# Designs tried in a protein design chat: VH-VL binders against q9xwc2. Part 4

Target 1, 164 residues: q9xwc2
Amino acid sequence: VTCDFKNELVSMNWNVKNNKIQIHFEHNNLTENRWTSIAFGDGPGMNNLESIIFSRREDNVITTNSGYTPKKKKVVVDDVSYVTVNDVQITGNKLKVTVSRPLGPAGPRNFSLDQCLNWMVVPGGSLSNGKFKKHHGKIFFIKDVCAAKCTAERIQRINSNKAL

## First folded at step 1 (VH-VL)

Design g01 (framework fv_greziprubart)
Fold by ESMFold2-Fast, scan of step 1:
Structure g01 (fold): chain C 164 residues (1-164), chain A 121 residues (1-121), chain B 112 residues (1-112)
Amino acid sequence: as target 1 above (164 residues)
Amino acid sequence: EMQLVESGGGLVQPGGSLRLSCAASGFTFSDHYMQWVRQAPGKGPEWVGLIRNKADSYTTQYAASVKGRFTISRDDSKNSVYLQMNSLKTEDTAVYYCARDEGYYDSFDYWGQGVLVTVSS
Amino acid sequence: DIVMTQSPLSLPVTPGEPASISCRSSQSLLHSNGYNYIDWYLQKPGQSPQLLIYLGSNRASGVPDRFSGSGSGTDFTLKISRVEAEDVGVYFCMQALQTPYTFGQGTKLEIK
């Protein structure tokens, strides 16, 4: 079961409890006037993907938005985010954020994370006059994430096995 | 509709210079990396170089065969990308294409019609 | 530089029959994100190359279902389940894992 992802630039883990999913996301180089996102959908690239978008403006405030990324079009940000920010910290260029949302259908598109999906992390893109621009670098893909199986009990067992 | 229109090709002698232009329309040009690719008569395509967008400081990269001789630049206000070719060699004879970098997959999802450059004595 | 090698170089096919083109890379094209950075392009006579397949197996917009890409690491295949007259041209694979981006030498598909 896949409940975490880590490389040199980003680290992410997720767990489910009481029909909610909590995602802890870290980005080691989120500079001013940049955005990064976690996206969910059927395949690689921007193909009508449900997204959680983190933006850093010059005031060092991190804005979290829900949205979607239609194929070959710009990121569309929901006017009212249905994702809850539980904790957010920015130290230098290192972002640490914890968000939650319903595991089942949620938001204006009634999108569910209860099914097995391909997840992806867009490592970064620029913001210009508040608008999202092309990302920089290759997207990180996480195949076949069955998030409903990432319970606290199962994650604890996985971590115990890694420690051995 | 999306268009990429190259211009500036022609016949030049070895050691000469040419400047190619590629004018874009139908999409937000400033968001995309732009690519130059060439194809010699009867051969497959050869990547020439790229220029990134403003978010990546307009940085450029070149194939070893052209590095030091060719320069890529862009003017987002004119939706145009350019290829300055100096010290041309007979092996630079090719159809030159500008191409759009799609953005997420590093794929060249749209190509111009191409412009012929012939380097001959 | 990553070298891309295609086979066959010439592929005569009877309309309605399947066709298969191979592409091999000198280094793995599998990125740590789990995807193979290989594209397939079609160049019809007198035209610019057009994108058919990206990231190994994904069809570009407007590309018919009869086209499919498969493979991982260093061995990749483009298949056409039933060849039609409009499919004639030269097919090229390209690696987009790293610069310089490199193309195969091409496979010319011809109708018998």
Scores: ipSAE 0.006, ipTM 0.557, lowest interface PAE 10.8, mean pLDDT 85

Design g02 (framework fv_greziprubart)
Fold by ESMFold2-Fast, scan of step 1:
Structure g02 (fold): chain C 164 residues (1-164), chain A 121 residues (1-121), chain B 112 residues (1-112)
Amino acid sequence: as target 1 above (164 residues)
Amino acid sequence: EMQLVESGGGLVQPGGSLRLSCAASGFTFSDYYMQWVRQAPGKGPEWVGLTRNEANSYTTQYAASVKGRFTISRDDSKNSVYLQMNSLKTEDTAVYYCARVDYGDYLFDYWGQGVLVTVSS
Amino acid sequence: DIVMTQSPLSLPVTPGEPASISCRSSQSLLYSNGYNYIDWYLQKPGQSPQLLIYLGSDRASGVPDRFSGSGSGTDFTLKISRVEAEDVGVYFCMQALETPYTFGQGTKLEIK
């Protein structure tokens, strides 16, 4: 079962409690007028990717939006985010953010994370005059994320197995 | 370069069975959903069905016209997708295409060359 | 099932002249995300269909800008601003909104 992902640019982990999923996400190089996102879908290149989008505008303010991507290059943000920001920090160009949302259907698209899905991390894209532009770099795919299985008990078991 | 090569076509009698194969190369086959589309002589294409990838437990969907008679399967170790056709009818006569599914930008972003299936007595 | 209807069925065109093909769907292809889930394909003689336009108006990679798609809901148009000899073939619209995916009956474009 997959409850974390890490490479040189990004790191994230997630856990489920009380029918909510909490995601901790870190990005090592989020510069001004750039965005990054976590996307969810049932395959690579999927229509209507559900997204959590983090953007860094002027004055070091990080904005978190829920949204969707009708195709890989376009990002459409919801007028009202259904994703809760629990903690956010930006130090230099390093973002650390913790968000939560319902595990089951949520938001204007009634999108659920309680089934096995492919997750994606879009490493970065440009922001111009407040508009989301094409992403840069390779999209990171995390296959077969069955997030409902990422309970505290199972995460403890996974960590114990890694220690052995 | 991407390629999809169909094989296994031919002439079969009504009520018979036939198995089509589609061999893929030039892309990471295991990441993609695959689908079958057919085209009867002088007609437009008709979608047959699709198979999802391993991350989605290889689930399948079929057009009503073939449901219960046709089965789609795949073998990621061989970069191949298959169409098992049972209880064939004369109406199943068509060129059968294997196609790759890309939901983000395209639905049928790459098609194979097709293989002819003729159901006749 | 969503029914796709194309017109005209046959379209003879003089090279350099514009061409226009219509496609109607039996129900709206406009999704809640604001996009129309309609694609256009060209099938050249003896070849497999190839993608021209997706999501109503976006050109596929390598497709010349003389091809354009427009429309919303149930009425869609594929336009070729200046027809060239290589454009000969049968054009199909396809709805990608829901399974079963369905195609129009085709429009055969011929050079005069």
Scores: ipSAE 0.005, ipTM 0.498, lowest interface PAE 13.5, mean pLDDT 84

Design g03 (framework fv_greziprubart)
Fold by ESMFold2-Fast, scan of step 1:
Structure g03 (fold): chain C 164 residues (1-164), chain A 120 residues (1-120), chain B 112 residues (1-112)
Amino acid sequence: as target 1 above (164 residues)
Amino acid sequence: EMQLVESGGGLVQPGGSLRLSCAASGFTFSDYWMQWVRQAPGKGPEWVGLIRDKANSYTTQYAASVKGRFTISRDDSKNSVYLQMNSLKTEDTAVYYCARESDWGYFDYWGQGVLVTVSS
Amino acid sequence: DIVMTQSPLSLPVTPGEPASISCRSSQSLLDSNGYNYIDWYLQKPGQSPQLLIYLGSYRASGVPDRFSGSGSGTDFTLKISRVEAEDVGVYFCMQGLQTPLTFGQGTKLEIK
């Protein structure tokens, strides 16, 4: 079961409680006028991806948007985000953010995370005049995430097994 | 409608220089990392080098065999990528391909190739 | 450098029969997310290489379903369930995990 991901640039973990998923996301180098995102979909393609997008603008305010990518390289941002921001901190260039959303169908596309999906972290891209530009670096893929299985009890069992 | 067209190439003496061009059409060229790959007669492909996009400051990487002699550059306004080859050696004789790197790292489109012959 | 080794180098096949090509890497091509960074290309006589399979098992657009890729870590296989005349050419594997990017030596598929 996969309930976390980390590398040199980003760290992420998620858990499910009361039919909601909570995601804690950290990015070690989110500079001014940059964005980063978490995307969900079927396969390694960039079509029909559901996303949560974090942007850092010149005033150092972090904005969180929900959105989708109907075709490769096009990001459509929802007018009203259905994702709740529970905590957000930026210290230097290090972002720490915690968001939550319903585990089941949610948002204008009725998109559910209850199914096993491939997740992606887009490490960063530029913002110019409020527009999202091409990402910088390679996309990080997290294969076959069955988020519904990331309950407190199952996470504890996984951690106990790792300690052996 | 998507295409990569190489030009330049030809016969050059050892120690000489040559500049290859690769013109792209049918896609947003500025969004892609571009690759150069060569194939000597009767041999398999050999990676030459790559150039990234503007967001990555057009950084380049090269195979050890060409580092210091070859330079890759691009002009997004002309939808073109270039390979400047200096101090050419007989072992540089090959068909040279430009290729488009997908967002997932594989080469989804290749040009038709241009022959470079280095001979005295 | 990661070395890619293919076998067999020559593969004569009767039309309609299956064909199998192996590719072995000197280091694991499996990343921490479960993807194998290996791609397969076909070079038909007189043509440029064309993409068949990417990331180990995903079929490129327009590629017939008789082509499949499998394997993980260091041992990979390209299979053709029923060989057709149009499949003639040289097949190459490539690792995309680290630079320098490296190719196998090639497998020439011929109709007998």
Scores: ipSAE 0.000, ipTM 0.528, lowest interface PAE 12.5, mean pLDDT 85

Design g04 (framework fv_greziprubart)
Fold by ESMFold2-Fast, scan of step 1:
Structure g04 (fold): chain C 164 residues (1-164), chain A 122 residues (1-122), chain B 112 residues (1-112)
Amino acid sequence: as target 1 above (164 residues)
Amino acid sequence: EMQLVESGGGLVQPGGSLRLSCAASGFTFGDYAMQWVRQAPGKGPEWVGLIRSEAYGGTTQYAASVKGRFTISRDDSKNSVYLQMNSLKTEDTAVYYCTRDLYDSSGYEDYWGQGVLVTVSS
Amino acid sequence: DIVMTQSPLSLPVTPGEPASISCRSSQSLLHSSGYNYIDWYLQKPGQSPQLLIYLGSNRASGVPDRFSGSGSGTDFTLKISRVEAEDVGVYFCMQALDTPYTFGQGTKLEIK
């Protein structure tokens, strides 16, 4: 039933339509030579981490990669991203990005979001010579996300109930 | 230059307790998962357990042979990892090694201490 | 638990000859990431184990080219193309796919 997450640093929401998931992600402080990511893991081990990684290099260009973090290893970036970037904007240090991918199995690891998973937001890490270094700050965990239930109709009902 | 130095070993009677320490230097300790591995006299290594970095949840995992009796903890401010051993058995007699987890290193640098002997005997 | 079985347990080798050590796992070590979570270690007499190969086929820093790892799934091999005197010791495979991580019984390599 969880279709959004927000705190002081990041905001995201997601919805499913036509067997695709669309994720809207905002980060309030993505500075030069930094990365942030959304990761998806199987509970309780958190050992099967698929990632969508956003990195900002020296020219305000935002690069979006798909990737994977093996057990206890730094993120491995896919040579060809299977994630589609629908919109991206950086204004000052505020990133706003919308991405989509298949809800079911996708990418070189055939990873599906059509299952209840633990999601996480890695708030930031440094880039050195174009390579990803370990993140800084606490990881934000969003437990038991059943994204397949986040249809446009359901989200509209949730918003209507909040307005009341 | 990386260094891992174990301490706290010795002779303990069955049923007793012992706390091993491992002091690290030469790397950013808090960034890495740390492991304990033991080796009984004349036998191969046996994995004891691990503790992940705070950035990866600080979680611990143990081999069944020690689960419930041993506890791994860390103090990143002291660059140290610990193994608290309770309810010791003669089967726990081994050289205990502290190791930095290979998979947290971008260069895949695997480092082991020299080990500390723990003898559980009457 | 994943069981790791090594063969042979004893390996006498003439200097300059090749050597081969096999390791078999009770279940596949091939992870969805495409990596085989198997590592190889050498323990020289009186020393701590030292890493030779990680994730199936990658040589650790400082390890000579004469060492290589191969295999996928459940069958793995460590090869030494040309054995030297300094290679004496006990070789262990280890799986890191699932906890508890488990080691093979070891293969003692001795100069004949």
Scores: ipSAE 0.006, ipTM 0.491, lowest interface PAE 12.6, mean pLDDT 83

Design g05 (framework fv_greziprubart)
Fold by ESMFold2-Fast, scan of step 1:
Structure g05 (fold): chain C 164 residues (1-164), chain A 126 residues (1-126), chain B 112 residues (1-112)
Amino acid sequence: as target 1 above (164 residues)
Amino acid sequence: EMQLVESGGGLVQPGGSLRLSCAASGFTFSDHYMQWVRQAPGKGPEWVGLTRNKANSYTTQYAASVKGRFTISRDDSKNSVYLQMNSLKTEDTAVYYCAREDYYDSSGYFEAFDIWGQGVLVTVSS
Amino acid sequence: DIVMTQSPLSLPVTPGEPASISCRSSQSLLHSEGYNYIDWYLQKPGQSPQLLIYLASNRASGVPDRFSGSGSGTDFTLKISRVEAEDVGVYFCMQALQTPFTFGQGTKLEIK
């Protein structure tokens, strides 16, 4: 069961409680006028992705939005975000953010994470005059994430089975 | 009918202050970034600055020539954008326009000033 | 800052003849997404600038099809296939790739 992801640039973990998913996300190099996102889809393609988008504006402002990518790595931001920001911190260029959303259908696309999906981290894109620009960068893929299984009980079993 | 109407221009002495207003009608003002552009007599246009929409926390950007002296703000409930001009210089003499720009989305890369106001004259002299 | 340079600065044209205006940028306006961030505006005497062309080659709403834009990178052209009296005014290119947005010095089109 996959309940975390980490590489040199980003780290993420998630857990489910009371039909809500909580995601803790860190980015080690989110500079001014840049965005990053977590995306969810049911195929290997880059079409029809549900997203949580984090952007760093001028004057150290961090914005969190829900959104989607209809095709070709473009970002469309929802008018009203359905994702709750529980904590956000930026120190230098390191972002630490914790968000939550319903596990089941939510938002204007009625999108559910209560199914096994491919998750993606778009590590960075540029903002030009505040607009989201396409980024031709390496996307991190996490295959077959069955987030509903990331309960406290199963996370505890995973921790108990690992030898340090 | 979509339109922008500026007001608040006039004659002001160097070092003085002036506030311009721009009232929008005929479209959903709160969705759009708003721009200020000026044109000195006999010269071409010069970009002054912009304000983003609520989804982008009403953030602003300015041309270097006005940064620290001019402030852009907006009131979506009044469909209006404002330019507060402080520490005015003779070289700030120009017709000032407000203009509309669309927010970026996946359906296109529209980054143009498609609606302009009629302009308001600001004269800075003794 | 990106510098925009137009030529010619003065363009006398006989009605019904074609006209062509050039705009050069000090650096490429082609973004990685495939678009050239250049727009063209017309300012008629005593009026505000009006949008003609956006993203190098797209006509704005209500603009006659005798206007066309072309080019990529640093070299752009605005063409009028058949000039009419109502086309008199000053034409400006503007780069929208990055702030500060910058305009060319303008091309004054006159009927001869």
Scores: ipSAE 0.000, ipTM 0.508, lowest interface PAE 12.7, mean pLDDT 84

Design g06 (framework fv_greziprubart)
Fold by ESMFold2-Fast, scan of step 1:
Structure g06 (fold): chain C 164 residues (1-164), chain A 121 residues (1-121), chain B 112 residues (1-112)
Amino acid sequence: as target 1 above (164 residues)
Amino acid sequence: EMQLVESGGGLVQPGGSLRLSCAASGFTFSDAWMQWVRQAPGKGPEWVGLIRSKANSYATQYAASVKGRFTISRDDSKNSVYLQMNSLKTEDTAVYYCTTDYEWSGYYDYWGQGVLVTVSS
Amino acid sequence: DIVMTQSPLSLPVTPGEPASISCRSSQSLLHSNGYDYIDWYLQKPGQSPQLLIYLGSNRASGVPDRFSGSGSGTDFTLKISRVEAEDVGVYFCMQSLQTPYTFGQGTKLEIK
């Protein structure tokens, strides 16, 4: 089962507990006035993708938003994010963030991660006057992520020897 | 509407030089990677090279057949990309297209109309 | 460089019949992200190439559902379920796994 992803630029892992999914995301080069995101859905295009967006503005404040990308339109940021930020750190250009959300249907679109989906990491794009510009460059695809199977399991071998 | 318009083609003698221009509109040019692709008469397309955006320090890559003779540059203030062709050979005769480097459909995956370059005496 | 080889080079077809074009790569186009980096283009007479299929099997916007791409690794197929007169032109496969990006030599589809 696939519960993590890593390359030279980004690292991500996720786990499910208590009907919630927690995602730990790292980006090694998130510079000022840039955004990056995790997206969920079918197909490699920017079409009707559910997303979690991280933005670094000029004051070094990291903002996390939930949102989506409708077909051939700009990223739409939700008025109220339904994603919880559990921890966020920026050191130099390295972002480390931990977020959580319900595993099942959540947010204005009732989008569930309790289904096998294709995930994407959009490595980055520019921010201009607080607006998201289309990214350029390679998107990292993670095929067939069945996140519900990524439970924190501690397999403890119990000594099954019967009483003497 | 995304649009790419090439210009600067023509007839040139072997050993000569030409500069092609490509004017872009309908998308955020400064964020796009730009490519040149050519097609010789009666043959399939051949990738010539690319130039990345400012975020990648305007890095360039070239096909071996043109490396050292051709140079790609861009001017983001004019939404234009250029192909400087030096030491032209008869085998450089082709229609030259300006395109974007795409990672998926529907995002900068457009071709211009092309411009003819003929290298002949 | 990755070499792309198409077959057949000439494909006469009767309108309404299916057509199939093969493309073979000299090395695997399957990336670690799980996608095959192969695209298909159609060049109609006197026009620039237009994208039909990207990343192996995804139809480009506006492309009719009678076009489909399949295959993985080194062997790929473009299928047209029912050929229409407007489908006449030269079809090219392209690998975008690594630079230099390379195209097949083309398949000319003609009406019988």
Scores: ipSAE 0.006, ipTM 0.483, lowest interface PAE 12.7, mean pLDDT 82

